# Designs tried in a protein design chat: VH-VL binders against q9umr5. Part 245

Target 1, 268 residues: q9umr5
Amino acid sequence: SYKPVIVVHGLFDSSYSFRHLLEYINETHPGTVVTVLDLFDGRESLRPLWEQVQGFREAVVPIMAKAPQGVHLICYSQGGLVCRALLSVMDDHNVDSFISLSSPQMGQYGDTDYLKWLFPTSMRSNLYRICYSPWGQEFSICNYWHDPHHDDLYLNASSFLALINGERDHPNATVWRKNFLRVGHLVLIGGPDDGVITPWQSSFFGFYDANETVLEMEEQLVYLRDSFGLKTLLARGAIVRCPMAGISHTAWHSNRTLYETCIEPWLS
Below, E stands for the ipSAE of ESMFold2; O stands for the ipSAE of OpenDDE; V2 stands for 0.75 times the mean of E and O plus 0.25 times the DockQ between their complexes.

## First folded at step 8 (VH-VL)

Design qg66 (framework fv_nofazinlimab; at its last look DockQ between E and O 0.63; V2 from the best seeds 0.77)
Fold by ESMFold2, look of step 10:
Structure qg66 (fold): chain C 268 residues (1-268), chain A 123 residues (1-123), chain B 112 residues (1-112)
Amino acid sequence: as target 1 above (268 residues)
Amino acid sequence: QVQLVQSGAEVKKPGSSVKVSCKASGGTFSNYYISWVRQAPGQGLEYLGYIIPEYGTANYNEKFKGRVTITADKSTSTAYMELSSLRSEDTAVYYCARGDKWFGSSAYYMDVWGQGTMVTVSS
Amino acid sequence: DVVMTQSPLSLPVTLGQPASISCRSSQSLVRSDGNTYLYWFQQRPGQSPRRLIYKVSNRDSGVPDRFSGSGSGTDFTLKISRVEAEDVGVYYCMQGTYWPPTFGQGTKLEIK
C-alpha cells in the first residue's frame, strides 16, 4: 500500500487542473488515496496566505490522522508556499515527501500577465509601493513579492515570506525550523521555460541579489544561516533537485515524462 | 578548454536506427544542458532536444518525439542521440552542443559545439 | 513554434563595406525577467556553427567588435561594420525564449 497523497493547487486554480496527475498516480500506484484539496479556488486564491494555510491545515489534519505511516504533499506554484508554511506550523505533521512543483519558494519578481491583470498600472520595478503596504499584504501575490531592490521594505512589510524564511525575527522561528525538519524529502521541480515564476530558480530556492544576478540556494543567507533548515536538509541528502526545460507553468501537472522522472519515484 | 568530440560518419538503411555519441573532454559535462541540433545538406539548423546528465532529465522537440532518444553516461562524460525509423530526409550532419548550466537563465546558450557527425540514409 | 524570418537570404558584399542582416520573430521574445533570448550564430564553410551574439547585443568572447546586435520585441539586426574575408559564411538567428528553440532560415554572406 502506498502513502496517501495530498495535492495543493496554485493561484487561480481548481482541482480539475490535476486530472492528468491523478491518472498518472492511479496507473503507477494503484490503490493510492489521492486528495486534491478543493479550497481557495479561483479568486479565493488571492486571500492572504496565512488564511489559506489555516484552512489547508484544518483539511489535512484528518487525512494525516488516518495515515500514521505518513503522507506525501504535491504542491503546485503558490501552493508550494502554503505547504512549506504548513510544515513549519504543524508540530504533528507526518509528511514524508514534500514535492514542490514550480513554486516561488524564494519569492517572485516578474513582469507577468498575472501582474498586468491584477495591477494594470504597475510593473515589477514599482509594485513594491503597493505590495509593501498593509492593503497590498491582503493579497496572496504580495505575500511572496520579493523586490531585490527594496530589501529594507521587504523585510519590514512582508507578513508571510520573510517570516517563513526566518529573515525577520519572530518568536516561533525555532519551533518552525524543528517542525520543517521532520519532512523526509524535499523534491524541487522547475525549469527555465516556466514563463511565470521569476526568477524561475526561485523554485530551487535561488533568487536575485541587488544586481539581479541569480544566486543559487547555497549562496542564500537563509541557507548559510540555516534559518529554517535548508542546510541541514541538504546535508542529510533530503533535498532532491529535478530541473526540466520545455515545460510551461500550466503544464507541470499534465506532462507524463515530468511525472515519471520527478514525481513517481517519491510516492512510496 | 572544453571540447566535444563526436563519433564518426555513418551510412544507414531506411527503417534502421543510428546512435551518435558526444564525448566531453577538458571540462565540465554533467551539470550542463547537452543539446542536439541537425543540419540537412544545404539546409538550416533544427533543434532536436537536450539532456542534463547530472539529473538524467531530457526533453525533445515534438517534431521528433517518439523517434529520438537522448541519454548520457556520466562515468564516461558521453551523451548519446539515437534516431529510429530512419528515412531519407534524416540525412544530415548531427551536432551536439553544450548549453548553459542547468541553473542558468537559458538552456539554449550553445557556446561549445562538436565537430558534427554525418548520417547518410540510403538504400 | 515561434517562426524566425531572416532577410536577406543571400547577401553579396564588397570587402570593407558594412553588412546588415534582419531577423523577425512571430511573437515577442521578452521573458518575465526582462531579458530577450535572441542569439546569432555564424557558420563558416565546412565548420560547425559558432555563437557570435547572445541576448540580442552581447558579443561572445573572441568575437570582433565589428559585429554588433540590436533590436527589441520582434525585430532584430546583426551588423558587421566592415566586412572581412573571414566573415564569409551563413548567419542564423535563434530564439530561446519559447520551447523549442527555433532558428531563422540563414543568410549566406558572400564577397562580391
Scores: ipSAE 0.784, ipTM 0.897, lowest interface PAE 1.2, mean pLDDT 92
Fold by ESMFold2-Fast, scan of step 8:
Structure qg66 (fold): chain C 268 residues (1-268), chain A 123 residues (1-123), chain B 112 residues (1-112)
Amino acid sequence: as target 1 above (268 residues)
Amino acid sequence: QVQLVQSGAEVKKPGSSVKVSCKASGGTFSNYYISWVRQAPGQGLEYLGYIIPEYGTANYNEKFKGRVTITADKSTSTAYMELSSLRSEDTAVYYCARGDKWFGSSAYYMDVWGQGTMVTVSS
Amino acid sequence: DVVMTQSPLSLPVTLGQPASISCRSSQSLVRSDGNTYLYWFQQRPGQSPRRLIYKVSNRDSGVPDRFSGSGSGTDFTLKISRVEAEDVGVYYCMQGTYWPPTFGQGTKLEIK
């Protein structure tokens, strides 16, 4: 009937955060098999993103194998980056809808409570010193820190985001692009009232230039070069944008209006 | 330059519904937030909700959720605000106002306003 | 919801004198991007509101330079350096940092 749904949580999060989402899916698509992955919960969400990708990969393989008609991914916040990498490293994934729920797809550059908890004396202007070190790259949050004033350091030091976005060359780039392009739909969700993801437009592949002016996806080099397939997907009509103001970062998975508008239509 | 023109005054009975229109002219409509704000006679301003016509995405102030519905018709560059289960306290001037582009930093950047529509709820 | 409190609510002013309106928010209006989304609107009798100031201190095109906005965090001020007859109306502050946007009660400026 309905394709199975796999849910990947975010930073300092766990499967419990999705109880409302599961209720909404059960109401609108009864009988859907929903698996919320209980990996890298709480503090373990700070582990390097490539480590998380490997663990989540092992968990999704048997689920995808049991669903020959395909699966859907709902990936929240940092989890959206994990799912980006999963779609690239898996040679035979069968994902139909990849629903990216307020994820910093082009990176993060903002002062947040999460950052202050981990690095209490740091400010966004100085965090590049920590994040672009080998030690800093052992923390997931630094794997997608993207300081627009030190783009050269980001490109050279980022062990995850710069590679998965094709912003720096990698031996596997061609295979990763081919794999990612198998996705049926890339559903991008985000909004200005998130309060954590900064710039919020990162959820739609927009990002700051050196003057902190936000440029849209179509103006990014990764899009123009088609580094991992965004331009190809847009040309296929496979990219869906669903912006919604009035949703705070911790409410994306528990807002009924958001679910009905942005998620429900893509759960065939 | 964009102008917003609203439908005319309405007098409604308690328990009924009202639907107010807001037509944009002179510029781009689809990629902007269209917000709705009301003002009871002699009182302050209260935010109802918005729509982004291009994506059909709308959200509502919790106070009105379940009673207010905001829609848009891109072909006529017109937004609509429907309020149901009307009570006397819903008597107010209802305004539409243009926010920022959906991709902008300020969703509630209300720089262009309609002329207002008086809705009177009386027994 | 964020509560916006204005003072005074009634402001009688002699022509040519300065006027100041205060606006206080129940929590800091600084967003994670470093910007503060505080706005000031003017509503003349029988007219729609008109935005005067955006992001605390930026004047809209066509707004006279005698209007200025200032403040940070939770405390904001709209100042008119020399009140003119056309300034009669109600002034509202609004926060747009948190959903839903909320307005102050309004300050009625009158010529005495």
Scores: ipSAE 0.796, ipTM 0.901, lowest interface PAE 1.2, mean pLDDT 92
Fold by OpenDDE, look of step 10:
Structure qg66 (fold): chain C 268 residues (1-268), chain A 123 residues (1-123), chain B 112 residues (1-112)
Amino acid sequence: as target 1 above (268 residues)
Amino acid sequence: QVQLVQSGAEVKKPGSSVKVSCKASGGTFSNYYISWVRQAPGQGLEYLGYIIPEYGTANYNEKFKGRVTITADKSTSTAYMELSSLRSEDTAVYYCARGDKWFGSSAYYMDVWGQGTMVTVSS
Amino acid sequence: DVVMTQSPLSLPVTLGQPASISCRSSQSLVRSDGNTYLYWFQQRPGQSPRRLIYKVSNRDSGVPDRFSGSGSGTDFTLKISRVEAEDVGVYYCMQGTYWPPTFGQGTKLEIK
């Protein structure tokens, strides 16, 4: 009776990370068919996000086809961006709830352990030199790198985030917006104690201005211009914001309180 | 000036539940964290949890193992803390405190405090 | 949980003299965002706690300049340059870097 749930993992992640989430869903919504997509795991999660989008699309299409009443998406971290892009390119998706679980929806601009691992000699302030190159854009992390101090480079070189945001003009912008707007609810989850998503407000489409002041979703150009439908979604009550403090990045999918408060209500 | 006014003292038996209220006045309520902290007689401070009234999201100190429930009513600008399965060790003054805006920083800001509510658990 | 250790626990002070309270955390309170979420609270007898200092060294509005906070990493200090009668009470440090927030034992400041 419950709609199927599709789970998309994050960077350097695997299906194992969602064992608790699966348990919670099984306990609270027995009979729910949950599919954790085992694609682009581990190092493969560094592949270009558009490649990932294509792979995940191939995986979800059959699932959606068998669920005429709709499906729910739970997309964690980098997976949230993959899912948003997925919903933008699919003109026939039937997603009821799109749950963005601590995802850098407005991009990333921070020194994280991942960044240090990939670029041990680079600081966030210099990463634009790498990420906004054709070579850099072959890595998923660079696909949503959003340097507020190099907006021109971002707009021109970002091959993923700038496009799905509609920040750079492209011939599919109108169609992608239309497709994304098919979603029933957009559930945005994140919090100040995440420690990875930087700024953490990115999970709520907030982000730095040129002075590294964090602005809210409603202050963003993508919202003001409704470039991919945020303003429209908000207006029709389709955006749910579920902030929670005290949750580290690797605990969003395994915290019971978080599940009950921010995820469970949207799995019906 | 923002003020938090809490409900009156409570005397409860072991095994029962208590619900303390915290009403905000003189400022905005919905977008701020409301935290709860308790202090046993002659002891230090212990953090219980928080709520963001605007979104109804709450988190709790795991020490209380699900005995604490924090809720809020935006229409009355009131937050509530309910503690169940009371025991003598729960005897304390319970405080509500206002944190920062949810989009700003953290629940731990706690720049404004209520006057406290004494909860006595005795047989 | 992060353990906050204050010293001393009892602090008798002569009026007009300086006072110093130490607070040590069991781990670094520096967060990934570069901030250190260390707070100082004052609780006068029979009153609710009052925040004095936020993020190590920032005074709240209305807090006299005789109060100052300092420190880094795991070691923090609250100083009162000249103790006044109204400063009698218990002082708590608190970390907000890690969940859940935790307090020190408290330091009881009394006038000799």
Scores: ipSAE 0.856, ipTM 0.925, lowest interface PAE 0.6, mean pLDDT 95
ESMFold2 (binder alone), look of step 10: mean pLDDT 90; pTM 0.930

Design qg67 (framework fv_nofazinlimab; at its last look DockQ between E and O 0.67; V2 from the best seeds 0.78)
Fold by ESMFold2, look of step 10:
Structure qg67 (fold): chain C 268 residues (1-268), chain A 123 residues (1-123), chain B 112 residues (1-112)
Amino acid sequence: as target 1 above (268 residues)
Amino acid sequence: QVQLVQSGAEVKKPGSSVKVSCKASGGTFSNYYISWVRQAPGQGLEYLGYIIPEYGTANYNEKFKGRVTITADKSTSTAYMELSSLRSEDTAVYYCARGTHWYDSKPYGMDVWGQGTMVTVSS
Amino acid sequence: DVVMTQSPLSLPVTLGQPASISCRSSQSLVRSDGNTYLYWFQQRPGQSPRRLIYKVSNRDSGVPDRFSGSGSGTDFTLKISRVEAEDVGVYYCMQGTYWPPTFGQGTKLEIK
């Protein structure tokens, strides 16, 4: 029998977006209980990420309780940050595979249509003025905005990403690291043709230095200092990388080759 | 510094398959896109797909509708391209090329090319 | 797929004179990271392609400085300041911004 699968959606998203993923799971793993969490849909996905984490936590607790052998998480885009925070704040989670599907794990520094709609007079070079304000931090997009040219503002203003990355000191850092490290596998999925996640290597915990040169995960201070457990997980062989070119941001959950290569092996 | 050497020319019947090899020497291989491109006689270039040998992740141009398979053997530094259900219009020179490191911000690129393998599909 | 259109398709040039090849894409080639993934390749008679230019204007090592690339958005140009006999061949542009990578039709450069 297969472990239950919990799916967490991204920005401006809903459970319908995962219909193809559900079909693939049913075909290859018949009988698997799959729950696509129907919370913070559409415009509600703009709510502060800590509010979303709390709501998703309440929804996953009964699912995990009914599956003592464990569950899997498939978390898409913004949803991958929600899931990473869940793994840190839940001392009672039983997640085996955390599948991060093109998520901006080290942050976002790119112009998108959603940013133009929400902040029409802004572009990536000046969005720090909005996002690193108390008003800006009320929007989920700003909770993981990471301007490499204003790192001091990011470190002081971020209410979410700098905390879950262990980039700013906080009293829960040791407990969150311990909780996160109970995950069985961290499966990182992304690719250069995504078109939204910027840099796309953020899905693999890579990010820009001050010159906009992408440093890979192993070159990041959060990895080297093991601030939330990445170095420990890699040393255990628990980090799986599955880079795939040729997939746009909205197609990660509707591509059969991607599913068979990167997702299917981890749905034990 | 890296060199790509491909297998020799092949003559195939329609409906059969062909498997072309591409061996890398003088440089690293496993963390790079290894791409396949073809050129029909007197025609331009057409991208088939790639593999990243380290992870075994491959993707294909949809034009080939599941007829192409790209694999790699890290122990021999060799990539393979297999094209099935051959048609006469598949007659072409098939090239392998080393793209960028998979982590690179310069996707593809194809800076080193093999010598090409002529595949002739003859009824 | 992004369509890449080259002009001219045939380019006879007098030895020592400049040559210019244009390449137009069906959509902007600028990525969200601000980069433009446009490449130029040269295929001499009987040889495999050789990359000349990457990311619009960057010459590969060993490429003579008489080759230069320029352009932005959808319109790109390869220039040869002084054509030499060894420049005979077919020149292709390629975009790597969108999956799958796509090539122009080629421009055959000949000496008059």
Scores: ipSAE 0.722, ipTM 0.877, lowest interface PAE 1.4, mean pLDDT 91
Fold by ESMFold2-Fast, scan of step 8:
Structure qg67 (fold): chain C 268 residues (1-268), chain A 123 residues (1-123), chain B 112 residues (1-112)
Amino acid sequence: as target 1 above (268 residues)
Amino acid sequence: QVQLVQSGAEVKKPGSSVKVSCKASGGTFSNYYISWVRQAPGQGLEYLGYIIPEYGTANYNEKFKGRVTITADKSTSTAYMELSSLRSEDTAVYYCARGTHWYDSKPYGMDVWGQGTMVTVSS
Amino acid sequence: DVVMTQSPLSLPVTLGQPASISCRSSQSLVRSDGNTYLYWFQQRPGQSPRRLIYKVSNRDSGVPDRFSGSGSGTDFTLKISRVEAEDVGVYYCMQGTYWPPTFGQGTKLEIK
């Protein structure tokens, strides 16, 4: 018997997008109970990430309670940030593998069709004016907007990402770190042809410095300070990096080669 | 500085498989894209796929998926390209070439090339 | 797949004269990061390809300054200001913006 798998979708997405992923899991791990959470789909994916975390938390509690041997999470794009927060706020989670499919773990700083649709006249250079306002923080995409030229505003105004990354103090930081460290494996997946996640290295906890030079995870203050446990996880051998070029943003959950290489090995 | 040395020429029968090696020396191997490109006699260049040895992650041009497999052995700094179900149209010189570090955004810009391996498919 | 089209396919040139090769892509090669991943390769008879130019206009180390690349979007050019005997070979453009990377048909440069 295989551990149950819980799937969390991304921005403007729904459970329907994971048909191929479910087919692959059924082929390689027949009998696996896969639950694709049908919450905050479509336009509701724009709701504040803390609201989404609360809703997904309520949905995963009974699934985890029924699986004393543990569960796996597969979290796509924005959903990877939801799962990051779930692992921190749940003092009783039993997650073995947390599989992050091209998620902006250190944030987003790039012009995309999604941003042009939402804010047509805004460019990445001026979106900080909207996102770091109280109004902007009511939208999920602004909760992980990380402008490297206005890091002071990001640290002060981010109601979500700066807190879960331990970049700004929070009363619960110590317990969030303890909870996150309970995860068995952190499987990071991403690649240079994604086309949406900017910088794509954000999926591996890399990010821009003030000169827009991408620095790797091991050079980030959050890693060096071990703010939420990345350095501890890496030392434990619990972080898996699985970069793959040739995959566009909407194809991470429907590419067989990607599944066999990066996902399948972690679904005990 | 970095040099790629490939295995010798092969003559194969239709329906068989061939496995070509590419050994790196004089530089970093594991964290770089190792790509495979072929060239039929008198024809142009065609991309097969790549591997990042450190992570064992490989991806293939859709045209060759199911027939090509690229692997690597980090301990010997050697990458391999295996092509199965060989046809006469697979007769070509097969090159390995090193791209950028996996963290860069320009993985396909191959700047160091092996000498090539002639694979002839004939009966 | 992105189609890369070179012109001319055959380029006879007189020693010391300039040569120009055109490369067109079926779609814009500007990536989301703002960079254009277009490359030029030289292949001398019986040898492996050698990269001359990366990201449209940057010369690789050891490449003579008589080689220059230019262009934007879908239209690119490789120029040799004064052709020398050792320049004989086939020249290929390649795009690396989209998976899979694709090559032009090649331009054979010959001394007439």
Scores: ipSAE 0.844, ipTM 0.918, lowest interface PAE 0.8, mean pLDDT 92
Fold by OpenDDE, look of step 10:
Structure qg67 (fold): chain C 268 residues (1-268), chain A 123 residues (1-123), chain B 112 residues (1-112)
Amino acid sequence: as target 1 above (268 residues)
Amino acid sequence: QVQLVQSGAEVKKPGSSVKVSCKASGGTFSNYYISWVRQAPGQGLEYLGYIIPEYGTANYNEKFKGRVTITADKSTSTAYMELSSLRSEDTAVYYCARGTHWYDSKPYGMDVWGQGTMVTVSS
Amino acid sequence: DVVMTQSPLSLPVTLGQPASISCRSSQSLVRSDGNTYLYWFQQRPGQSPRRLIYKVSNRDSGVPDRFSGSGSGTDFTLKISRVEAEDVGVYYCMQGTYWPPTFGQGTKLEIK
């Protein structure tokens, strides 16, 4: 039998977005129990990510308990960060494959339609003024806003991304790393035509330096310091990269070719 | 200097399949996009799809409705394009071309091209 | 798909004279990253296509400086300052901003 699959949605998303994914899984892995968690949908996805992590944790614990052989996580967009944090705080998770589907794993720094909607008068270059404030950190988008030009503010004010990355010292860093390393495989999916994740390489733990040059995962401090286990995971062959061009952000979960190539192999 | 060498000309019947190979030499292969483009006699260029050999990720022009399959063997630095359910309209020269590194912004640059493979579909 | 329209389709030119090819896209080729992924290819008779220009105006290595690309948004131009015999062939514009990449019809450059 196939391991259960748990799906976590993204910003302003709902379970409806995954109807095609469910069909694909049912066709290729019949009998798979797929649970799309219907939590923090729509506008509720703007709630603080730690609150979301807690909510999703309560939902996944019973599922994991009923699946001693393990489960797979498919986490889309913002959901990928939620899942990473979830795996960091859970000392007893049994996740085999963690599939990060076009997630801003190293944060977001880009003018997107979402950003324009939430902050119509703000450019990405000025968003640090809002996001790195106490009230800004009450919004999920700000929890993973990563301004490369204001690293000091990011490190000190980011209440989510900087912590799960181990970029800011905190008493749980060692334990979170240990917990995250329980994952069997980390599958990173993304591509240059996403249009939302900025830079798109963030889905592969790449990100801007101070000159807005995109650096690879292996050049990031979080990797070099192995602050949350990326270096360790890579060393043991647990990181899978699956880049694909020609896929827009809203199509990652509905493209058949993408599913067969990047998702299906990790659902067995 | 990077070179792409393709397999020889093919003559196929309608309904059959053809598989064209593209071998790279003189440079890096696995981390770059390998695109396939075709050109019917006396016509323009049409994009078929690509593969990133390192990861085996391929994407296709929807126009071909699943008839195209692109694969690669990074150990031999060879990419393959298979076209099934051939029809007369598939008669064309098929080209492979190398694009950018997968970590770059766009893969479709195609700065190095193979010599082309003529595929003739006739009853 | 994005439609690329070239003009003219046939371009007879006297040796030593300038040539100009127009390429129009059905929508703006400016991407969110600020780049415009417009390419020009040359295909000499009996040969594979060769990339001349990338991102509107950048010449590839080995491409003579008599070739130049310009334009923005939806309108692009390839210019040859002084046509030489070796320039005979078909020229294609291609957009790589949107999936899938699409080509213009091609412009056949011939010597009068």
Scores: ipSAE 0.925, ipTM 0.953, lowest interface PAE 0.5, mean pLDDT 95
ESMFold2 (binder alone), look of step 10: mean pLDDT 90; pTM 0.930

Design qg68 (framework fv_nofazinlimab)
Fold by ESMFold2-Fast, scan of step 8:
Structure qg68 (fold): chain C 268 residues (1-268), chain A 123 residues (1-123), chain B 112 residues (1-112)
Amino acid sequence: as target 1 above (268 residues)
Amino acid sequence: QVQLVQSGAEVKKPGSSVKVSCKASGGTFSNYYISWVRQAPGQGLEYLGYIIPEYGTANYNEKFKGRVTITADKSTSTAYMELSSLRSEDTAVYYCARAGKWFEHSPYYFDYWGQGTMVTVSS
Amino acid sequence: DVVMTQSPLSLPVTLGQPASISCRSSQSLVRSDGNTYLYWFQQRPGQSPRRLIYKVSNRDSGVPDRFSGSGSGTDFTLKISRVEAEDVGVYYCMQGTYWPPTFGQGTKLEIK
């Protein structure tokens, strides 16, 4: 029997987006119990990420309790950040594979259709004025906005990403790191043709420096300081990188080649 | 310095498969996109797909999905392109080409090319 | 797929004279990172393609400065200021902004 799979969607998304993913899992791992969480759908995906973490936590507890052998998480886009926090705040999670599907793990700095819908007159260069305000931090997209030209504002104002990445100190950091390190595998998926996640290397814990040069995970302070366990996981052989060119942002959960290459091997 | 050396010319029957090799030397192999591009006699260039040997990740131009498979052997620094269900229209010179490292922005940089392998499909 | 259209397809040129090749894309080639992934390749008879220009206007190492690339959005040009005998071959533009990468039809440069 296969371990249950829990799916967490992204920004302006819902469970319907995963119909192809469910078909693929059913074909290759028949009998797998797949739960796509219908929480914070559509516009509700804009709620603060800590609020979403609490709601998703309440939903996953009974699923994990019924699966003593463990569960897998597939977390898409913004949902990957929700799952990052879930793994840190839950003292008792039994997650084997955490599959992060094109998620901005080090943050987002790019113009997108979603940004223009929400803030029609904004540009990526001036969004820091909105996002790093107390009002802006009430929106999920601002919780992971990471302007490389205003890194000091990001470190001081980010109520979510800077804390969960250990870029700013928090009293619970040691416990969060210990909890996160219980994960069996951290499967990172992303690619240069995504078109939404900017820089796309954010899905692999890479990010812009002040000159917009992208630096790899191993060059990030969060890795070098082992702030939440990335260096320990990599040394353990628990980090899987699965980059794939030719996949657009909305196709990660509906591309058969990607599924077979990057997801299927990690579903036990 | 960096050199890509391909296997020799092949003549195949319609309906058969062909597997072309591309051996890399003079630099690191595993962290780069190794791509395949073909050119029918007297015609232009057409992209088939790529592999990143380090991760075993490959993707293909939709025109060839189901017929093309690209693989790599890191121990011999060799990439392979296999094309099945061959038709006369598949007659072409097949090139391997190295692109940028997987982490860089451009996966289609094509900085070094193999010498090409002529594949002739005839009945 | 993005369609790349070159003109002219045949370019007879007198030695020492300038040559110009146009390349037009069916949609803008500016990526979300602000870069334009437009390339120019040269293929001499019986040889593999060789990259001349990357990201519209950047010349590869070893490429003579008589080669220059320019353009933006959907319209691009490769110019050779003074054609030499060694320049004979087929020139291709390529876009790398969208999957899959696509090439123009090629422009055959010949000496008159």
Scores: ipSAE 0.760, ipTM 0.885, lowest interface PAE 1.2, mean pLDDT 91

